# Ledger of designs, part 56: VH-VL binders against Large ribosomal subunit protein uL10m (mRpL10)

Target 1, 224 residues: Large ribosomal subunit protein uL10m (mRpL10), of Drosophila melanogaster (Fruit fly) (q9vpl3)
Amino acid sequence: RGKINIQRPKAPHYERARVVAVTQPKYPELPKAKSCFKTRAERTQQQQENPYNEIIAREVRNWLDHSRLVAFFHLSSITADDIFRVRVQLHKQNLHLKSYGSKIIEQAVKNTRYEAIVPLFHSNHCIVFSPDPEKTAALLRIVRRVPQMVLLGGIVEETMLSRNQLVAYAQMPGLHAVQAQLVQTLSQAPGHLIQQLQAHQNSFVQVLDVHAKNQMNEETPKST

## First folded at step 17 (VH-VL)

Design la2 (from ha151 with light chain G31K)
Fold by ESMFold2, look of step 17:
Structure la2 (fold): chain C 224 residues (1-224), chain A 119 residues (1-119), chain B 111 residues (1-111)
Amino acid sequence: as target 1 above (224 residues)
Amino acid sequence: QVELVQSGAEVKKPGESLKISCKGSGYSFTDYWIGWVRQAPGKGLEWMGIIYPGDSDTRYSPSFQGQVTISADKSISTAYLQWSSLKASDTAMYYCARSFLYWGDFDYWGQGTLVTVSS
Amino acid sequence: DIALTQPASVSGSPGQSITISCTGTSSDIGKYNYVHWYQQHPGKAPKLMIYDVSNRPSGVSNRFSGSKSGNTASLTISGLQAEDEADYYCSSYTSWSDPFVFGGGTKLTVL
């Protein structure tokens, strides 16, 4: 009846703290800011390779400038052997699988319309470049059977496309033929007919562009 | 329509050479792997090797490395399987089949070429 | 090694459902979903029935289905019919050096 240690919180606090402590898993939590702060090993390695950073950024700019198809993927854990076989298969279709650090990508797209892609590279990723936009269907056919590569979106003919827009683009069998016919029509057709053709094409492209911009803002870099 | 048409049946003696063919039509021949699959009489399927005619990238099963030569002539959409010196144990049905992916399925098969090697 | 294990034979009556197993290892069927099934009638070339565990090519009856659990893939044929009598082979990707490993085959007899 007489509990004199009522002002001493040691006993009840110890029992409550013990229950809370043993019921929660104590996993090694990575600091949120660790991705923003370089470790000594990362800084040392970057400094050892610092003279090549501008060369690598120029390589990315060159790929972007000469690629009419660029596709961005989240890359799940994959062995070196498995990514090698995928790279070989892609290369046979003139599809070039690359991966770059986010800071190199940021430097490569600085002062371009493509700066919006930088958030895609803050997590594990890969990029496929090709001069052949007609290879989009082949690309998707290949990666559909590579579960470690998850399509995030892409760039076709300098237009940013969402995942869904890129899939829709790949299903259009005559985009290049339609573009060629449009150019021919513009040179020889009355302005009224040209405006009708341009309105249909522009409406489709504008819908894709709006969804691409919204999807990139709403998509996560990594899904569980 | 996708079709793989193989050369006709062969009857050979041990030590003779042989080259059998597989002609693909109805698709982009250079965009697909062509694999060769052996089936001994009354036995199961064994892959022998595969070629990508677009760049002639050729890979062999470890069990058949050095025993056969796989090649292709993309100008006539034809793949080949060749022996320099046949053995009686080479008696089998030989199929060609295509795959879009190196790790994929064989979605179309040739009709088979029966090779009989007997003295 | 690299071999996929199938039963030598299975049988069933018309209208019955049957299942053919294909057991590999943690390096192939256990690691990848690149498991495919082929049907071969006597004297004919194999025909692709199922790819990537469970996908049917166009033109293949929906009576054919596939699944996988652990290192074992399964082909199930529902509503068994006389024309289903054939040999059935599974295959799997294993490695760069052996991308097309076949099972030993299963003879399906329709009683």
Scores: ipSAE 0.771, ipTM 0.895, lowest interface PAE 0.9, mean pLDDT 80
Fold by OpenDDE, look of step 18:
Structure la2 (fold): chain C 224 residues (1-224), chain A 119 residues (1-119), chain B 111 residues (1-111)
Amino acid sequence: as target 1 above (224 residues)
Amino acid sequence: QVELVQSGAEVKKPGESLKISCKGSGYSFTDYWIGWVRQAPGKGLEWMGIIYPGDSDTRYSPSFQGQVTISADKSISTAYLQWSSLKASDTAMYYCARSFLYWGDFDYWGQGTLVTVSS
Amino acid sequence: DIALTQPASVSGSPGQSITISCTGTSSDIGKYNYVHWYQQHPGKAPKLMIYDVSNRPSGVSNRFSGSKSGNTASLTISGLQAEDEADYYCSSYTSWSDPFVFGGGTKLTVL
């Protein structure tokens, strides 16, 4: 029994071929999805009309407005599992990892003080939000252990910071520590001034006392 | 300075309950994981479980799931490891250790608690 | 139980360089760069020597270094000293459900 060549099936009998030819479903040419040839501009316009995008844009804006720490990251090839792991760890530090489309971000920040961040979102990206700027160090500590997350920059206390500036900020003592230091310094200032003032007075008094003693010694006639 | 101080050595009989403690100091206790590691006499290190005191998220090694309970009291910066019923095979040194990350390194360790279970 | 494989013992003379291997699988050491090394002296708690394959914590001697190739991580101790005599354990992240696995430990003897 000859091995049925599955790769080159023998042409069916003429009658069968005719039936097969007639019964072949004429699939309407799939409308060339005009969408594949739509210019980036046309695609962007259609996406802007999605009410869902507006809702998400509002959400993004809300996060931006209520966050005192915002960090922007480029994401390289990262798995869902890795993202999940990082997300959970960040969340435990009150850091919220979010990912949004570039268009959504553009829409969200349009005509706002955050418009300058738009160029950061040309590739796969994520944003970390936090109400606590003191968590900047924790954030950097976490993401340093995640090579797939590349810090691009951030916003801390309404100030845009570069990557390097953000790193520097994280190394600074906390606000409370700085305030404490300031208070300590300020509290020491009067003391130092008083000490300096008193030092001069004391020195003067000492000099006067020495002078007075010397005068008294000169006035004591050697009773011979 | 960061320090983990564990409770003292315990001598127990089989069937008894036990709770040992690990107190953290010198850092924000709620911001770090506390792991428990067992070391049987002359044996290697065995991971038992881990807890995040900030929210009490607790994870167990499959080998220790249901065998022990890990808990924490953040008010006193203390983590706990407890047994409801000790076995002779529970005789070991138990270490608590701190990790910043769930997948991270244990950077600080307690001094260990020796638990001896003997009939 | 997923265990990392270490040699039971390694020995070296003072001043020599020794390497301790830690072999896992493609699901742990091969997948992640979360390999850590611990030193344990007799009767003492473990001490972190290397984290994330090759990083040294503050206070750890630069004689200790770590590397990874494939499913095998390595701890290298250069300029071996008597104080280096200890047990060494590797560990790796594996999964969210079971995040930590230790190696069997290696006893380092300084001759």
Scores: ipSAE 0.849, ipTM 0.935, lowest interface PAE 0.6, mean pLDDT 87

Design la23 (from la1 with heavy chain D105E)
Fold by ESMFold2, look of step 17:
Structure la23 (fold): chain C 224 residues (1-224), chain A 119 residues (1-119), chain B 111 residues (1-111)
Amino acid sequence: as target 1 above (224 residues)
Amino acid sequence: QVELVQSGAEVKKPGESLKISCKGSGYSFTDYWIGWVRQAPGKGLEWMGIIYPGDSDTRYSPSFQGQVTISADKSISTAYLQWSSLKASDTAMYYCARSFLYWGEFDYWGQGTLVTVSS
Amino acid sequence: DIALTQPASVSGSPGQSITISCTGTSSDIGGYNYVHWYQQHPGKAPKLMIYDVSNRPSGVSNRFSGSKSGNTASLTISGLQAEDEADYYCSSYASWSDPFVFGGGTKLTVL
């Protein structure tokens, strides 16, 4: 009770507005099937054909191809103003803060050696790209003062590094010569890096699960 | 050895212009913000504004917007604070200080420049 | 006029511990851990003593410590010495427009 449509003494101008809205030819498309009615193949095809997803996926691929430093972060809740100030500070060091949907990342790295990074993007995340691997120290110096960004690992000279390896890389003197030697040594262990990334992801997911407090689920022994 | 060296004390009359300087050494000048902080006689510290010499990104405290101009010449590692028309109320000690982050601490300070504006 | 509130003065005897408070709001001290403390002797430039609430720069005595609870940060000086007599200022990040908000200062007198 107390509806605006009940008001009668102002019917002429209110009635005219309603009449105009009703008399507009509205031939909306028939209701499309809800997502629960679509097959997995139809959803995959629909997502693949979205033209904006392919444009953005090419952007990600271009960043990966032209960046000698890529760092992956979990991103906790942060205001738009706070992420903006961080982006501004990073940009001053030629460090480019980006965030993309997991589906776009999956599309961008499909059929590449980086497919193993996709699980990192199923939760809140951000990525920092740079053509300058010597900026790794500056990156870590900035983000250690940003509690909302939690380093997961990175890529240096197309070699995946764990969190600890990236931190160690940043601390080495003579960065150019050390960069070349370190990347050369680690470039031949992609399986080991995949295992390290999965371990970091698993530890991070466990922390998030504790915070989520999923009491609805019983403590059932896993049948792995 | 990080050092910020400011220009010498100034005695000016109201209406005159003034430009004071802050020269940084012993670090990468273009990688740090340089802030200006005012301290009126017997009063506390007031942040006036800040500049990033690497790209000349300049920000002002709302209290000082339009009152002063902050600039830098990265070729000589020097930041500046200037007035087009001094007032008697501009009498104060002026410090420059550096910060790595816009949300960080001032870790090194200049020695200060005393500006006295009187008839 | 976003400012941090400090007591105008604090005094203590040599060897005692004293605490200087710095009170802000949920938008600055309560919302961030970017609280810093500066010491200023008469006629000298300020010197950084504590950053990010509790971190001590190299060369600063371990007699200086910092903490925060709610909207109030605290600087604690243990084993008070004559050289500690100075003005102390807190600062905090508050917003993009006010990244360096200072307190009014506290004069510490060593009796």
Scores: ipSAE 0.795, ipTM 0.907, lowest interface PAE 0.7, mean pLDDT 81
Fold by OpenDDE, look of step 17:
Structure la23 (fold): chain C 224 residues (1-224), chain A 119 residues (1-119), chain B 111 residues (1-111)
Amino acid sequence: as target 1 above (224 residues)
Amino acid sequence: QVELVQSGAEVKKPGESLKISCKGSGYSFTDYWIGWVRQAPGKGLEWMGIIYPGDSDTRYSPSFQGQVTISADKSISTAYLQWSSLKASDTAMYYCARSFLYWGEFDYWGQGTLVTVSS
Amino acid sequence: DIALTQPASVSGSPGQSITISCTGTSSDIGGYNYVHWYQQHPGKAPKLMIYDVSNRPSGVSNRFSGSKSGNTASLTISGLQAEDEADYYCSSYASWSDPFVFGGGTKLTVL
């Protein structure tokens, strides 16, 4: 009984080979789920038609309109845990960390004064919002300890600031402090002026008194 | 100047309740965490817990969870550490310390409160 | 319990440089740059000497420096002085549930 060579099966008779070839089930190539190869363009188009994007865009606009401090960050290899940790700390300072897609941001800021921020959103980004511009220092203090968050710039009091300008802003005494100083300085100015004016008057009176005394001394007849 | 001033030394018996205090001054009390650190005699530092007075967010070390209560009164810039029932093993120096970040350093420390629990 | 490991004691002569090590794991010192060093004199409260591995608070001498390699953080004191005799503690962030893990402390003696 010839050992069936399992390693090199003899080619079947040509008739059998034909039958096998014809009877091979042509499994329909599962349509390569076009969805996995949707070009970045197709994905982008599908995202544009999502009514949900409009809602989110509206939310972003609301945040922008109600925030006096907005900071933009690039995120570099940050974990969910790291983001959470930072988010909690920021929240303690009334700083709100949000992340939005670039398309949503584009839609949100289209035809607005914020349109200039669109170029900042080419990669992984997050935005910090706050109603309080005085929290800029706190924001910077927190994010400096998070190397994965890179400050790109921001908006303070409706003014767009570069990274360096934001840093400088955070180092400035608060507006209230400056105003208080100004008020103090202004309040001292009249006092100083009054003092100076009074000094001149007093000096004048002194001179007059001396003159009067001298005249009185001259009029005192030498009682012989 | 930033200062944390703690309440004075306490001598108690086992089973008694105790509340010690830490008063902060020279900074915005609501913007910083206050942590409590225990140091048993001749031993190292042990983190017990921390509170954010701004919203009273309180967190405990697993070792001290349920053993103590941390609280704060922001109106008087004071944090508290309290025991419902003291044990002899609670004999230690207790420090309060300030941290800006939940994961940050304690940059300012109180002078410590010595708690002695002896039968 | 996550504990950081420090030598129990180190000694040096005045003017020398000494290093105190603090060894943790990849989940604490190795995972984060949130290592801090505290100095404690006998009967006194701890004082922050280094934060975030290598930063000095204001008022701390430049003789104190910090570094990290792998899972080990180091405190270096240069130009050792008698006043430096104290206990030194390292601390690190480990997790959200345990954000302040301390080392066992190192007693520094100035000979």
Scores: ipSAE 0.843, ipTM 0.928, lowest interface PAE 0.6, mean pLDDT 87

Design la4 (from la1 with light chain G31K)
Fold by OpenDDE, look of step 17:
Structure la4 (fold): chain C 224 residues (1-224), chain A 119 residues (1-119), chain B 111 residues (1-111)
Amino acid sequence: as target 1 above (224 residues)
Amino acid sequence: QVELVQSGAEVKKPGESLKISCKGSGYSFTDYWIGWVRQAPGKGLEWMGIIYPGDSDTRYSPSFQGQVTISADKSISTAYLQWSSLKASDTAMYYCARSFLYWGDFDYWGQGTLVTVSS
Amino acid sequence: DIALTQPASVSGSPGQSITISCTGTSSDIGKYNYVHWYQQHPGKAPKLMIYDVSNRPSGVSNRFSGSKSGNTASLTISGLQAEDEADYYCSSYASWSDPFVFGGGTKLTVL
């Protein structure tokens, strides 16, 4: 009785082979883990759905919403040490230097009033945040000494400013100073008006007095 | 006008303690660094250390680390340089100077305090 | 200790132009544009004359100018006057631990 070679089973009869072929459970091809062929678009979309990115985007929004001064900079060949040095100095002035990816910025500002800033973030960039718009001058003073930081523009008190406008803003006397000046001017206005009114009255009285004196002198009969 | 006024000249003996002062006026004292610079007689300028009065961030030159103490009182816009034990080699003119940047220039200087340590 | 090297002395006649050099290394002057120049008259405090290689503070004469090439910064004084006789010190940022490195000073004599 020939030992059934279990290692090389004889090919079944043609009919049996056909039945076996038809009855072979077509195991659904395990979906090739689409993970390897995710299109750049799908990868980008998945990257957008990264919970971490959402958290960071929220952070960015929070900074934008709570900052009265926001400045955008291009970074040109700046080292980590340089950034650190600048960061420390800015921090001393209550200016907060942050760097975020362009995608994160896009996500953060999508469907917000800040959407217009997206084109500024195509290259290496950083953002400086501050709750104090009066620190604009200090900011510019610092970054002028950092050639690697190029000012692109900013937001001051919810208004988007160009580079030139931001520079001009920094040169303006502080709001408080302007207000103080205005108050001073306003406080002087009534005094000036009163003085002018009084000046006319005084002038009139003087003219009358002179006239009266002249009349009195004319009425003094030359006692021959 | 920005001004830094330092305390008067000091004559001390070796081993004595000393604290000299630098008072700033005409600017926001808490928004600028105050540095101390030593100049020995007939010698050059030596940076000793620096303080940011706004948060009392203090940094020392390696050569002066542990040798002196720099402090500030922002309430009276005054910075201090202190020795616990003077040496004859501490005889020098000491200048305080203002800097906006930690890596920047000293734009305003005090008149200097002469410290003489002699036995 | 990072030391900036200056000539001990320079001299010039009134009306001449003189240059004082400050030589550092590739890690200080060669790396950064944070070179400053101070003038010090005898018995007086130093005065800032140039900051960041070539910038003049307000009130400083335009006769003073600064430049840098490689590891060497230069202070040029044009139209030399008697009042320019003083000691001149260069300073540079070198590192976080040494943000204020001074040169040895140069005595300028107006002949």
Scores: ipSAE 0.854, ipTM 0.942, lowest interface PAE 0.6, mean pLDDT 87
Fold by ESMFold2, look of step 18:
Structure la4 (fold): chain C 224 residues (1-224), chain A 119 residues (1-119), chain B 111 residues (1-111)
Amino acid sequence: as target 1 above (224 residues)
Amino acid sequence: QVELVQSGAEVKKPGESLKISCKGSGYSFTDYWIGWVRQAPGKGLEWMGIIYPGDSDTRYSPSFQGQVTISADKSISTAYLQWSSLKASDTAMYYCARSFLYWGDFDYWGQGTLVTVSS
Amino acid sequence: DIALTQPASVSGSPGQSITISCTGTSSDIGKYNYVHWYQQHPGKAPKLMIYDVSNRPSGVSNRFSGSKSGNTASLTISGLQAEDEADYYCSSYASWSDPFVFGGGTKLTVL
């Protein structure tokens, strides 16, 4: 047991348990005698809540399954008109701004690899989904000018990224931009070609290093 | 390298129609709003309307709603401002300008198109 | 329908610092930080000098700075030079219906 690593005294199990309790849409049934005598109104309400929550949770799961970019934000107080204009602007870049209750998020990701994201939703939040991971730069460019949205982190190509990792990913040249630079390099001296290829390889290595560090961070509880 | 090039000056009579153009280059034309800004002789700037060429989303200032038509042809990276019937009061300099955000700044401007309506 | 109020003119001597004000309301400049400043030389198109209250785009001299207090935004030009003589306009986002409200403009004269 000989490693004896000291981590921060954060209680991820407590926070996960609290989030689970808050996001769980219903409690276990009462004893058999009480359950046998449930009123029609209680049964109807329970049935209605469960089907709607599961429909919405399926929607969230569908977004997660089909989005190559997912970004999580803390959402400060904002008017409906102001969030609407932000949603419209994001939509033009195939970026889809959504907000769901924490219990619905918990239901959507239960027993999936994304279960670790649930603590992000115990306070005011919003999520941006997109099938286009190359839109990460556009997303960050838009939200830089929306003070009410504070980036927490995201998922790119099914890999969890911290805030700083997602920002670094967004700064990489796109494949199309890299291909354009390569064409320009072919019209230059051979020495310039090697320098350009090395620079693009270094950018790729930097992204892989961010990915490796993110996997190490996912093994340990977050400190902030 | 970002450039907005507008069509040349126009001299028109009241009642005539007119369509002026703004061609964008050096950037992704469909990812930016193109706005039209009017400046009467010796006067300030006033916003007329804006279009997002990517989806043709078009918005007008209340002062110009129904007075002009804004459109774009994204296949040639060009936005347009049209009048069906010009008035003498339409004599002004007309600028196109781009904005990344609906709530943002106009970071690049065309050179302007002077429209003179007289007689 | 919102108007931003600027002084009609401001003057200064070379080397001085001057400030141009832009006053709106609690529903635009007082609510948002989406205030921008444009410089327009005679016969030329406007040029963006400051965006989002205080940010300077690439290629704009660091002699230009911006600030905001309450419902009033300010453009400050330090070390005034002859080429700064121009008209200056502020603009602000006010609402979905009025996203690009301009001030009336301020003519800066370098004496």
Scores: ipSAE 0.798, ipTM 0.907, lowest interface PAE 0.7, mean pLDDT 81
Fold by OpenDDE, look of step 18:
Structure la4 (fold): chain C 224 residues (1-224), chain A 119 residues (1-119), chain B 111 residues (1-111)
Amino acid sequence: as target 1 above (224 residues)
Amino acid sequence: QVELVQSGAEVKKPGESLKISCKGSGYSFTDYWIGWVRQAPGKGLEWMGIIYPGDSDTRYSPSFQGQVTISADKSISTAYLQWSSLKASDTAMYYCARSFLYWGDFDYWGQGTLVTVSS
Amino acid sequence: DIALTQPASVSGSPGQSITISCTGTSSDIGKYNYVHWYQQHPGKAPKLMIYDVSNRPSGVSNRFSGSKSGNTASLTISGLQAEDEADYYCSSYASWSDPFVFGGGTKLTVL
């Protein structure tokens, strides 16, 4: 009884082979899920205008319009826990940390004065909003302690500032302090002018007095 | 200049209530955390809890949760640490300290309040 | 309770450099750069000497420096002076529930 070689079965009879060949299920090649290899660009093009994106874009615009301080950050390998900690701390300073997709930002700022910020959003980013520009120093103080947050730039009082400019701005005395200084300086200006004007007059009077005294001394004949 | 001034030393009996204070000056009191740190005689520093006076967000160390109450009155720039019922084991120096960040450093400290609980 | 480990005591002569270690875990010192050092003289409140591993507050001598390697932070005091004799405490952020974990303290004696 010949050992059935299970490893190399004899080829079936020609007729059987034909039947087997015809009855083999032709499995359609599974469409290579084009989705797995779609470039970031291709993925972005197929994103149908999601009504939800419009709503979020409006939200972003509202934040931009109502914020006097806006700061843009790159996020580098930050955990959710880290973000949470930072968010809480920022919130306590009336700083609102938000994260939006680049497309949403693009949509939000399209045809607006903020369109120039679009190039900042190529990677993982977050935005900090505040109605108070005086909180810039607090913001920088917080984020300096968060290495994962890299300041890219910002908008203060409708002016776009670079990273360095924001740092410089934060070091400036508050508006009220500057105003106070200005008022003080302005208030001293008339006094100084008056002093200068009076100084000349006083000097003139002194010179005249000296002259008058000298004349009086010359007119007093030494009564020998 | 930034300063934290704490209330004076206290001598109490077991079972008595106590409230000690820490007054901040020279800075925006509502923009910084105030932490409380205990130091038993001859022992190390122990964090008890922390409060943000701006919104009264209060957090406790697990070891001190339910044992003490931390509060603040922002109108007078004062933080408080209180006990409802003191124990002999509460005998310690208590420090208040300021921190800008919840995870940050205590950059300014009060002078400390010595609490002695003895029968 | 997460505790940071410090040597109980360190000693040095005037002019020498000494190092105090603070050892934590991968969940605190190993994870975060939020390590702080405090100096405490007898009968006085602690004073911040180093924050965030290596930063010196204003008014702190440049003789004090901080570093971190792995789960261990180090405070180095160069040019040791008699006034440096004190207790030193490290602190680290560990978690949201325990943001301020202290070491056991190190007594520095200047011989």
Scores: ipSAE 0.850, ipTM 0.935, lowest interface PAE 0.6, mean pLDDT 87
Fold by OpenDDE, fold request of step 19:
Structure la4 (fold): chain C 224 residues (1-224), chain A 119 residues (1-119), chain B 111 residues (1-111)
Amino acid sequence: as target 1 above (224 residues)
Amino acid sequence: QVELVQSGAEVKKPGESLKISCKGSGYSFTDYWIGWVRQAPGKGLEWMGIIYPGDSDTRYSPSFQGQVTISADKSISTAYLQWSSLKASDTAMYYCARSFLYWGDFDYWGQGTLVTVSS
Amino acid sequence: DIALTQPASVSGSPGQSITISCTGTSSDIGKYNYVHWYQQHPGKAPKLMIYDVSNRPSGVSNRFSGSKSGNTASLTISGLQAEDEADYYCSSYASWSDPFVFGGGTKLTVL
């Protein structure tokens, strides 16, 4: 009785093979498992259609709309511990550190006044939000001590500012102080103008007097 | 001008309670951390703890946890360090110091409060 | 207890340059650039001399400089003067639970 080779069963008799072939259920070809490698395009499209991403995008927009100060940072080799430490410190100053994916940011700002910020988000980044533009100085003071956070730019009072402009802004006196200075300057302006005008007049008169004196001295005949 | 002024020297007995103060002036008291640093006679500086007066966030060194209480009254720009029961080993100079950052430098210091605990 | 290691004492002559070392670990000085130096005269409160490894506060002499290599921070005092005689302490951030770790202090004597 021949050893039933379980690994290589003998082909059935031709007639049986035909019957088996005809009776074999044609299972629909399992849809070719869409290669787990969704093309970058498919991943991008799926990310765009993810309801979760929409929610986050809405959150981002909400932060942008309600913030008077927004600062964008590149993160260079920063650890979670570093981020935590900085976040806590920023929060003490009512500065809110958030991190979002670039795609989410793109989605959030699409067809908005903030669309110009998209080029800033090419790498690891974070955003700091604040309702108070006066906290700009505090923000910069904090982040200057964190070399892993590189300021890229920001939005202050709905105006996009470069890094340098943001730094300059932070160095400016408060609005009220500036207003006070302006009022003082304006109040002094008429007085200064009058003084300058008077100075010129006085100088002119002095020159004329000297000239007149010189002429009188020349006309005085040397009494021999 | 930024200044931290501490309460005067204290002479106490073991078992007594004590509360010393540090008053800040010349800056926004709520925007800076106030740390307490101990210096035993002839010894080095030891960080005890720190408080953020703006929200009363308080952190202690593990060595001082449960041994002292740090508090602040932002209305009068004053931080406090207190003991419920003093020990002879608490004899030291105590400094308060200001820091803008939790991990930052102490840029301004109080003049120190000498606490002597002697039986 | 996480402590930074400093030499107990350093001495120098007037006009010389001296260096005080502060040695930590890869978890503190080696990890962060938050090393600070304080000067303390006898009977006085400490004074900040250097912050964040190498920065000088306003009013601090340019004779004081700071550096870091590996797990060791250094305070260098150039052109040593009699007034520099004091205790010097280094401090570093180590962790959230230990944001201010001090060294043991170094007594600087000017000969």
Scores: ipSAE 0.876, ipTM 0.954, lowest interface PAE 0.5, mean pLDDT 88

